# Miniprotein binders against q56419, part 233

Target 1, 326 residues: q56419
Amino acid sequence: MEGRTLEEVQEEVFKRHGVLVPKKELEDLAKALEEAGLLLTEKVEARLKEEEEKLKRERPMRLAGLSYPEGEREARAFLEAFRASYPGEGEEARVLLMPHLEPSRVPEVYGAALAALEKTPPPERIYLVGVAHRPLKEKAAALPVPFQTPFGPALPDLPALQALDALLPFELFNTPLAFREEHSLELPLFFLKGRFPEARVLPLLVARRSPELGEALKVVLRDFPGLLVLAVDLSHVGPRFGDTPLTRTLAEEARRRDLGFLERLAEGEPEAALAFLGANPTRIDGVEVVASLLPLLRERKGKVLAHRLDLEAPTLSAVGAGTLVL
Below, E stands for the ipSAE of ESMFold2; O stands for the ipSAE of OpenDDE; V2 stands for 0.75 times the mean of E and O plus 0.25 times the DockQ between their complexes.

## First folded at step 18 (miniprotein)

Design i31 (at its last look DockQ between E and O 0.86; V2 from the best seeds 0.76)
Fold by OpenDDE base, look of step 20:
Structure i31 (fold): chain B 326 residues (1-326), chain A 105 residues (1-105)
Amino acid sequence: as target 1 above (326 residues)
Amino acid sequence: TEEERRFEWLFKYAREYLREGYESGNPEILRLAIELFKEALEIAKRTGDPEREALVLWYLAVAYLDLGDKEEARKYAREALRIAEKKGIERVIAWAEQLLRELED
């Protein structure tokens, strides 16, 4: 009975809060409580509430010293190196699609994003839309707090966030714990804050397609203009992702899908881009984000600046990444 | 069965955490993935499903590779290969052999 209770609690907490509590921690809590499943849930909830209260103040860096340097000077050098990895010139972006993959895997793709940002006038605010890798209570969420970066805190645009919330049929400020570890915001934000230190940010996550989000953002952008950033990766293929090993055929298919998706977006045809993917057999992760933002992507012409299918040889797997400006 | 349901849940989310850890480089997330895979492994052993067992062992090897622990990665990859060869699981044999080749110094 007790084992079922711990497992049920773990599943429930995960579904509700997007947090996996280690079984050992649950066991320790259960041992301390000597009492039934409800008390364990209450204690877990209390601890999670404490973590939520911390997130009401700020979102700390999680990947500093791992994926990027913690110190400002080193972080600036890091940015310059990534910019240098892309030999081309950028274009002005009103919409930027960029990766959220670990930067060292696709440096030139991030370099292309930086090149685009160099040609972009400093925005007042950045709408940063990432992919929720954890469950959200609603289709989309926002965290209206400062996000820490090596360049100082990225401050939220509270008026714009409030305006967005008012236009959505669900509570925008949900599942704060889902933001705690979410790299799809943290990694792009490093580059964005480094380039635009004075820009306010709207950190948004999409778990499932929300047409309402795109419509609401379209209205909000009229009163609160800014740069829209889609932080998304492309194909995920190979054994690591439950597929067959990367072959020439599979790589060609992944590239075809990635580029076909990006090119159709560059032509201002986001519906065609989604339709082109069909069942999405190569697992492009940006689909739900793009599907949510259709009103903002329609009829916008742009350019694909970079694409890479990065091979992981030990697992015969690959991840696609790209940079697109609109 | 309840055990099958639990296995599928664990295995699903372990792979999701593994993906998140791989993409972010966050070792804490990788450790969570490993925990779930280990629990899934125990279920696979108890239920006598060698295909699931071999597959989970391969994923554990990958998770330890992501953590930079080549020794543990080799250990789990070898065990995955052993079970896969014993049971004729060709897919896992190929994957484990490749992983071991790349883990060789």
Scores: ipSAE 0.699, ipTM 0.896, lowest interface PAE 0.9, mean pLDDT 91
Fold by ESMFold2-Fast, scan of step 18:
Structure i31 (fold): chain B 326 residues (1-326), chain A 105 residues (1-105)
Amino acid sequence: as target 1 above (326 residues)
Amino acid sequence: TEEERRFEWLFKYAREYLREGYESGNPEILRLAIELFKEALEIAKRTGDPEREALVLWYLAVAYLDLGDKEEARKYAREALRIAEKKGIERVIAWAEQLLRELED
């Protein structure tokens, strides 16, 4: 097989399925298929279809044993340790903004989220809105299957998901493969399921601004009330994110930018929060989620419980994380 | 050129997977990023683009650091620095020196 052919297969599979297969894996697969006389593209697509079918049944844990413990007892102790890392008290949340960054990097921020959940009456359902890290066929997507956790499966709220789907101008249950690896849902879900084991979930991903999602969610929340969770990280600064090396001044600017954004959300002014970010260009992954959910965030007052800029010296880079209750 | 387009395509997605691997702590995603950076590196070498070569080598060093492989991280950071110094690529010199300083045992 010629290298040009493998390059074409790699780009074709990505264009059609949003999955980027390394050329080395395609070379290995092509070698195995040469004896079988099968077409490489067809073989890759068959494997992707198999993975998609598995995801229509359930979403398995991907980060168990890596970002959180696999066993229930160990997972419970882990969750309690994160709560203990935050010395403050929480406040009741109707809307919770929390991070999805690797928890060990910002334990006190996850602890603040747990504190808020302690003060919140158990919801019947959780609208968990994360950020797509894979291409989606539409602006947003959901996967209506049980998500496995160490605390048992988080069951989908099928009636609420169907009601949401019916109100959208696009098919909500698109791009199942985008959910195979998605830490912006899996990491917050670990904490949410640990605190609200009986709550059903609506696992939602936003890839691009979808005002129609926010309008539809406002309608669905009237009939299916629940806790809205925005699982978003804040500033991304420094060379690892394609930006300039972090200095004391740039770190202070990033902290001010994150807090200015969160405080405007806490005042019930999400348009002002977005305008504040627009005047101060940086990489903040919460923008598309907040812009999509404007109708749910207007005139809701609340409080910033925690904020941290996680500094990484080797690359002079940082990621901001915060906990906000509305 | 077609090779220039392909470099930018690989480099863009390699960085996206690097970010995802860093944020999630998932070593499989980090290994995916590494393979994509290696593909981009071969194009930079073939097309004789020292700035792109030094930049990709630095990102490979970062990916190996995230994976916990300090030896490979140091190797790639030193190679990035060598090329950047030879060609006067100031930003990569600074980035590589900082990374190597933090990798000192």
Scores: ipSAE 0.825, ipTM 0.927, lowest interface PAE 0.8, mean pLDDT 91
Fold by ESMFold2, look of step 20:
Structure i31 (fold): chain B 326 residues (1-326), chain A 105 residues (1-105)
Amino acid sequence: as target 1 above (326 residues)
Amino acid sequence: TEEERRFEWLFKYAREYLREGYESGNPEILRLAIELFKEALEIAKRTGDPEREALVLWYLAVAYLDLGDKEEARKYAREALRIAEKKGIERVIAWAEQLLRELED
């Protein structure tokens, strides 16, 4: 075997591609390759390259039949059920903050987002900014391909994406594999595409705060107006997240942190919203996205439409989700 | 030292994948997290670190709970509790007892 241990192969693949392949899978491949006389490292690299090439053409649904229905008719009914879970009226949004948490956990929060979209004129394009759950080669990334949905493909806005790429000090189209499983784009996109079937999309991920992204987006939005969507979750508290068990006091603190953050954003004060969190003791996951997009959030006032801190009794843990229009 | 580094690396990403699987509802990501936790568990056993062992077993229980496999979740939670009680690891005792109480019946 090329003199590397399975552990060394695992770590090198992660370093190069941001993909962590379990050692058991490498063991299975090594056994098959030994029987065929092939090199393990070359096989792993070839498979990853093949997956990357597929993602350069389109991004398929990964959560159809799991988090939402695959068929269009059933998906439409599902969308309407979520709208019905929020009995209130929305408000027109130029910026929408919505969750990416599994929708059945916070149905009225997604319903509030739908209510806001009902009041929002159909945009030509949607700037959808999620949270990278896999490493990116840069602070942020995009994937300029159709994203499949039950409502048809969400087509990329290539001119706007190219303009954005040209303004950044790094290549925007840098990590296709990071989009393969990324639910922070797929779950919100289901709702957005269902409401705005003709809008093009800019599917963006933030791994680490990038002031350059926000400055570039401010310029691009002038020439390519559209709806800006921050697809982020809020507090993460409890043992599931490496913390103490949820108590009434911790739940109240998490809610206070979530709402205080959202309200300061609603006042047009994104720096104050970030400062309010301090060391971010409840691990609000929207911080890197907000910190990247400061130029787009300053002085823009709006309203919090919904919030839920979703509690999980077996782990005494919770995740916060909210809907904010600006 | 090298095994300590490797344990922390695996444990970090296993927990991140567990969170990702929980938030997305994607069972393939949950299974990835499980495999990484199993790798970390083997290190904790080899190095004789009962706190790490009990902690990883509890996270394995959570991962199987997220998959809807309550039997496997109970199995791992009971093992976490057994080690934690023997070694006086109070946080894992509390966590495992809570999880088992909620999975009772």
Scores: ipSAE 0.757, ipTM 0.904, lowest interface PAE 1.2, mean pLDDT 92
OpenDDE base, second read of step 19: ipSAE 0.695; ipTM 0.896
ESMFold2 (binder alone), look of step 20: mean pLDDT 88; pTM 0.891

Design i32
Fold by OpenDDE base, second read of step 19:
Structure i32 (fold): chain B 326 residues (1-326), chain A 105 residues (1-105)
Amino acid sequence: as target 1 above (326 residues)
Amino acid sequence: TEEERRFEWLFKYAREYLREGYESGNPEILRLAIELFKEALEIAKRTGDPEREALVLWYLAGAYLDLGDKEEARKYAREALRIAEKKGIERVIAWAEQLLRELED
């Protein structure tokens, strides 16, 4: 077979960089080239490199004006409204599990997270561990640049990030483009930055379970203490996610798995939490993150502050979200 | 076949982008999902697989709904329903009907 197709190039670039280049853009590039295949790939890679170079300076907001307000005043009002949506009181957190779902879908769950943060002394740094919804070159990655928020930039803790990298058997600073659109960091960071404006951040993504990450972080946390945040969602059930429409039975199963998972974490038994899920038939989002952070979760007692299974009626689907303090 | 392989890849990652777009509300990601679904749709049409065709049409309807484009959502939901009814794909019939009910309000 002669030259690679545009589709093959698209697939290759996606697999390699975690970025989908629109077919139309590839077509335009191909038209500009006398040769296809490798030359097209090289051209695409050159453009992606330019984007990577931009990400060496900062990670801009992508969801400002969509999921949260862009303006600081409006953003503060937004935080207050979310806090108000949770009627309870929080507890001091050393580890916080919170959602990364669009805030408007589960406001009281984010409110519970804010309640916990109110009881938490301002940390020097926040280890923010999200879920990679795009492929990473390694099991986990970090982006050591300022993340823009309505409250100003969340600055990276470079010394702590470097210490972490030195303890990992792989390059931590990989796949920068995977961070560009990743909401699992951006959404929780809004709340965290709003509450702790002076805290530095370690933005981390997990694609696959990495026991090495948990062990390395355990060491790093001794020298660089801070708040650990797991930004994860829970069950994803219904037709949007490959199931039958949400029924009472399916909803009960989703809740059972979500709460059973969170409760076992609250008891300081993360291995039991993972074992409880088995094959994870309701597709709890945070499994790979928890599996990576086992050393940091063991023997920590805590409390489930909130849980919601949010129905999306048009597609008869639902997503679970929860807030856990340890 | 190569087309089958391509379809499976497109359909897999379209759903992943749709999920990410749904969760975040990011319209750019949703547009990427739509692009992949549209290509998957064309493959399904060429290969003569009505089940895949109907399913992809339903996902497209959902993606446009997530974008706030109710008109396009209705269009694809109706087409999903049409194909599903013609071929007796009961699950897609039910899903398309539900989606259309929600789009009427």
Scores: ipSAE 0.563, ipTM 0.839, lowest interface PAE 1.1, mean pLDDT 90
Fold by ESMFold2-Fast, scan of step 18:
Structure i32 (fold): chain B 326 residues (1-326), chain A 105 residues (1-105)
Amino acid sequence: as target 1 above (326 residues)
Amino acid sequence: TEEERRFEWLFKYAREYLREGYESGNPEILRLAIELFKEALEIAKRTGDPEREALVLWYLAGAYLDLGDKEEARKYAREALRIAEKKGIERVIAWAEQLLRELED
């Protein structure tokens, strides 16, 4: 050992790189390195550097064969089944809010998003804004590489990404490893690429409120017009998320909270939407995204196409999901 | 204490990865959450904190259920219930009973 415990190595690697390595894996690695007299931290960091180098070339599918089919033909049939699950008509979107939750849990909500995309002229590029589920070195990040999908690679819009990077007070391409496992981008991207196969993408993650991101995006969208997609889930309630078992009353409160939030966004009043949530807005993971993108959401009127509270009985928990066009 | 700080750190991130695994359906992330909960469980046992122990055991049951391993889920839920009943931890009694009820065939 380096005078550090395995626990200290685990915490230091996480603090430095945002990657949490289980103690069991560190134990196995340390035992393997015992003969060579190598430092455990050096070996872990070498493996992380190798993964970062791979991510400089492309972002592979992680959920193919799990959340969506691997094959293009099967993926297309799967996507059309989701569209068929929504009985309504879509509306043209300049801004689309859609979920990133496992699609099979809220098929009608994804179907509503697909309906909106059918009414939307094919954009040259999509600004896909998700929620960081890993620590970022800065408030926001992007990964400027092709993202693999069953419909072929979603290519990055390099000129638009570079224009955005130039306007920000921080390095935009700052945490490649945060994109290795990121369903808030991968799951919406499956549907977006299926509908707009020629569109390039700006894959963006928000970890903390970044007003400078919203201001920069407003400028970039003027020169590089495209579809803005906010990939966010709504209320998270129950012991799985908030330590209070779901009751009829709490489910009703969650539905009112979600719909009140979405309706205020639909009126072009994003500050009112944030204020409506009140204390504990982090129960809706899209709060930081909306707070960052205020300049793009103000005075844009639209419509809530769908909302669902997905119930999970074993833990009396639920996640809200919705589709909003602006 | 240092052990209390480490428990809270592990427990926080284990729950974040459990949430991510549930939302994405990614079994690798679920397995990561399980390992972190097991690390937290070791601390709760060593420090003699039955409330933390019962709570972590319940989260392990939920994680195994998400992974599709109903037998491990029942095992952890039963152990959570046993400790919670012995120590009068009402919250975990209710949660464990609900999970076990949903696992009945």
Scores: ipSAE 0.739, ipTM 0.887, lowest interface PAE 1.2, mean pLDDT 90

Design i33
Fold by OpenDDE base, second read of step 19:
Structure i33 (fold): chain B 326 residues (1-326), chain A 105 residues (1-105)
Amino acid sequence: as target 1 above (326 residues)
Amino acid sequence: TEEERRFEWLFKYAREYLREGYESGNPEILRLAIELFKEALEIAKRTGDPEREALVLWYLAAAYMDLGDKEEARKYAREALRIAEKKGIERVIAWAEQLLRELED
């Protein structure tokens, strides 16, 4: 068969679009076409294009009723409960680092973020920078459409997004399908929209470090001021993540790295924070985001409000989360 | 070999999807992870690599646990344990035993 295998098509589509098409679906398509390889790829691409066209209108909620309530009333109660889980007071944030982990795992860390937001004057716009858990065509991407939330749609700041695109050496509006399921934007956006219902949003994803992004954003922020939010988790350790089971030693190392990273950021030394992690053996996922935003983080002093290393006992694994205000 | 290459790709991205599913709680993502792990499992069986087989079985158990399917999770954890014990894969024995203990409650 001169054609590519179903597996090759699956890999190619994943690499190109950041989407995994189920093998069964590919098999069904192949049978329907009585052909494989290139023709199958074209068919898959046509279907994905239809999905992309939907994403030109809006990004629907994917985690409503799962990670947070779908209804507005219940969603407000949810926010209040999370805020209540953090006993401290927040500080005004110009830059907020917060988690994107499932909220129920680290409620007080999200509570700390809410506490900071209470002390923050309502911004005109929020630059929300998440982690791409799927491949992007470029180092970073944006989706310039409304994101649905229980509090109504988070509307994009199109002028600011266009200004950012104009300053980047690559097309910012790439890989729209990577945003469809990306929780690193959806989860923090729930809290942000709930607190600042009138703020416009710039939903950004980083797959690889892009110094160009930080430099461009620095320029854009002068003309389009707003709150910068880094939605990142910290260490990922244990068998779930290809590591040994959580031990006291491993937990101490994870905490050391998490806190050492956050404290150096709090001191306005993001390069030192990255250098401190070295090869990043505990797999802090925020590294590429921070590396991309260095110009915006330099010389900004702040405070670590919360940190947690959350244990999942069944898998002897743990994930670090933190809240930092700059 | 092509099979080895395919296994490594499947196993890598299955774990990434499992992570994404675990972090988000999104069952659709977990199902994608499961699909990739199942294909990886079949390759491991065909190539006769019991260590890879046992590892994939443990990750399948974890994925089904994340989906809330304790029955399937126990099934895969038990199979992981069986293979690991037979081949003396100590790390997987410990991981499978722990998972089974937590799934019985």
Scores: ipSAE 0.652, ipTM 0.877, lowest interface PAE 0.9, mean pLDDT 91
Fold by ESMFold2-Fast, scan of step 18:
Structure i33 (fold): chain B 326 residues (1-326), chain A 105 residues (1-105)
Amino acid sequence: as target 1 above (326 residues)
Amino acid sequence: TEEERRFEWLFKYAREYLREGYESGNPEILRLAIELFKEALEIAKRTGDPEREALVLWYLAAAYMDLGDKEEARKYAREALRIAEKKGIERVIAWAEQLLRELED
């Protein structure tokens, strides 16, 4: 308060912390604070600091009971059902590209990822690289705490995370709050932890291309070998994503761009994959991750196991998803 | 104006949260998007911008559909269609008709 509008408080908090607090919540807080004369911004920031401190201990499940079952037995059955949805065989992965879209929309694609994990020897650690859905203070970030899953906590690989932090020109553990609600890590982690229950994890988010991250990861992977997982979705087309309504032509364009991108990655040519997309007109969200990880993707040949363009008729929109083994 | 700037800011982030809620299936994020769209809607009404009003109403319908609230989705889609028809906003007419068609029981 103090001459500031609720709108100004909302925007200031978002600018400083990347958290958008609904005006309704700010109205409730302002009513509670008026008697004491406390500044609303300071109160909100104190609450955000409390949430940040909680995240220093662990990252709780946010999508249990929603995108996957909460109980271990039910979660195991759910995972096996997704594997069964893919009729093919997997191939060993040194690098796995898999989606982070709601699994029920593209079950065969997640099934293909599970098939690849079946053929892959259990890694000591997984480098899980997702896409930031909240602003980060730097181009990339990590959270070095246990991530809860129905299969038990996925423990952080602290020595590998510290080695990575030491090689970067920025603080790796820079935005804990960005991990509070992050499906690009949580959804793939459910499947990865179910298949490799003893593997430790490096949960990494990319907001903007960071070549320094790829260079540092190349060094760290030598001393701390593990499975590299790129958790990315492909094309996003239609009114839901600020585009024109889906047509047969737009759907074909999205499939062509998704597959052309994946096929060039499968040839070990990530620069060619990026060049093929040009301005990225169908909004493949994996571009920033691939651009960051170039040194890890070059000259690794592999195979596209699955691809699907998930069509949503109510809004004439679609999201592409794929599984690629390198 | 300040209200026009604030509308664009709310509308941008409301759509980003709607995308996140759709992709994750998280109803709490969908509810956040809905609250932000409602804030944007009040600005569109006050500034007398029927195109922005109809567009925000359509996104509210999509958000309620994602949340599984078909009645609220129909309500907002019909209101978007009403305004779009009255003002000749062809894009929103088509989008609202499609959404309503998919909401039929």
Scores: ipSAE 0.815, ipTM 0.916, lowest interface PAE 0.9, mean pLDDT 92

Design i34
Fold by ESMFold2-Fast, scan of step 18:
Structure i34 (fold): chain B 326 residues (1-326), chain A 105 residues (1-105)
Amino acid sequence: as target 1 above (326 residues)
Amino acid sequence: TEEERRFEWLFKYAREYLREGYESGNPEILRLAIELFKEALEIAKRTGDPEREALVLWYLAAAYIDLGDKEEARKYAREALRIAEKKGIERVIAWAEQLLRELED
């Protein structure tokens, strides 16, 4: 776009591609382009297209060496340390709700998830449903490529993904770029791959309520049975998240909200769980996932294994996390 | 105004990326949030909006805590407090005092 300001290029790229490029990066690109003979927007779009093409082949680790170790031996020890942080026994899971929050913040909650996986027979495939942290072209998306982990690549279940795509009124394999930086899939996948190294995966993201996704998944699970994993965090409260500073009362309210939500899911009543949140549904980031998957959660009873509200004193903020087996 | 619209747009997405960086622990996403907050900060300064300026400075302090950079966090929190005190922005005074108290050593 000849004659565009850097601000206009930044907003146009975000509008078209859902990628927010810092003005500093655009300034650096503009300097390079004075010698390359390309327009700034054309250069940015070419770079995004190259990144998208790479994602069509594989999804690399982004959090290795940060949230979990890069080496397989070290990763195994790390996983076992998380299991040891939970003193209880697990329950067999057909559906597992687990967090996607940085594991070091809620180690006992991830330990409870690992305990449940120990009691669960190895599935042929895992339906891993996370929360989109980037705009999607549709309400939901999947990326049908190997996802790298320290335990080797988690291979996509291509027949099951194709069956799902065929049943949806939209293109499932939209928005590959949304999967480049997606901790709601990467962090749970680390633990799932460590426990079930042979399982194939369906990596799914939900951005907005998609009842058609839940209906389609119910059909696909009949022909392609597997473990359903909802990778969702619970309450987000305090100044970090646009709320008031935490008090003892507000922390108690957040714990009550989280547990009331999880307990209703454990009774096989997901509509009651959503209704319980009332006017505060946006305080739980997994609401859109649960609302999309209603047909898979109804009449399935289970147990809440763990819940913690992780408190951060400098900003008087907190994030809730829990493990639920159904 | 156009400046006000652009401030709100940057501030909204900077907070979303800060949340993502906090949840994932990804320093690249935290640095992205910081750059977006710095863009929003320049608009607040240019438009002479001390409440928006103090608020963005506080979020920059929070982002630097997440990066493990306590000195940058103290710097931004002190500046947020200075502006908030001068203009009587009670919310940011309380938030900045709490952050600085937790950074004492």
Scores: ipSAE 0.795, ipTM 0.913, lowest interface PAE 0.9, mean pLDDT 91
Fold by OpenDDE base, second read of step 19:
Structure i34 (fold): chain B 326 residues (1-326), chain A 105 residues (1-105)
Amino acid sequence: as target 1 above (326 residues)
Amino acid sequence: TEEERRFEWLFKYAREYLREGYESGNPEILRLAIELFKEALEIAKRTGDPEREALVLWYLAAAYIDLGDKEEARKYAREALRIAEKKGIERVIAWAEQLLRELED
């Protein structure tokens, strides 16, 4: 058969679009076409194009009723409960680093973020920078559409997004399908929209470090001021992530790296924070985001409000989360 | 070999999807991870690599825990343990035993 295998098609589509098409679906499509390889790829691409066309209108909620309530009333109660879980007071943020982990795992860390937001004057716009858990065509991407939340749609700041695109050496509006399921934007956006219902949003994803992004954003922020939010988690350790089971030693190392990273950021030394991690053996996922935003983080002093290393007992694994205000 | 290449790809991205699913709680993503792990499992069986087989079985158990399916999780954890014990894979023995302890409660 001169055609590509179903597996090759699956890999190609994943690499190109950041979407995994189930093998069963590919098999069904192949049977329907009585052909494989290139023709199957074209069919898959046509379907994905239809999904992309939907994403030109809006990004629907994917985690409503799972990670947070779908209803507005329940969502407000959820916010209040999370805020209550953090006993401290926040500080005004110009830059907020917060987690994107499932909220129930680290409620007080999200509570700390809410505490900071309470002390922050309502911004006109929020630059929300998440982590791409799927491949992007470029180092970074944006989706310039409304994101649905229980509090109504988070509307994009189109002028600011266009200004950013114009300053980048690559097309910013790439890989729209990577945003469809991306929780690193959806989860923090719930809290941000709940606190600042009138703020416009720039939903950004980083797959690889892009110094160009930080430089471009620095320029854009002059004309389009707003709150910068880094939605990142910290260490990922244990068997789930390829390590040995969590031990006291491993937990101490994870905490050391998490806190050492956050404290150096709090001191306004983001390059030192990255250097401190070296090869990043505990897999702090925020590294590429921070590396991309260096120009915006330099010389900004702040405070670490919260940190948690959350244990998942069945797999003896743990994930670090933190809240930092700059 | 092509099978080895395919296994490595499947196993890599299955773990990435498992991570994404675990972090988000998104069951759809977890199902994608499970699909990739199941294909990886079949390759490991065909190639006769018990270490890879046992590891994939453990990850399948973890994925089903994340989905809230304790029955399937126990099934895969037990099979992981069986293979690991048979082949003396101490790491996977310990990991599978831990899963089973948590699934009995």
Scores: ipSAE 0.607, ipTM 0.852, lowest interface PAE 1.0, mean pLDDT 91

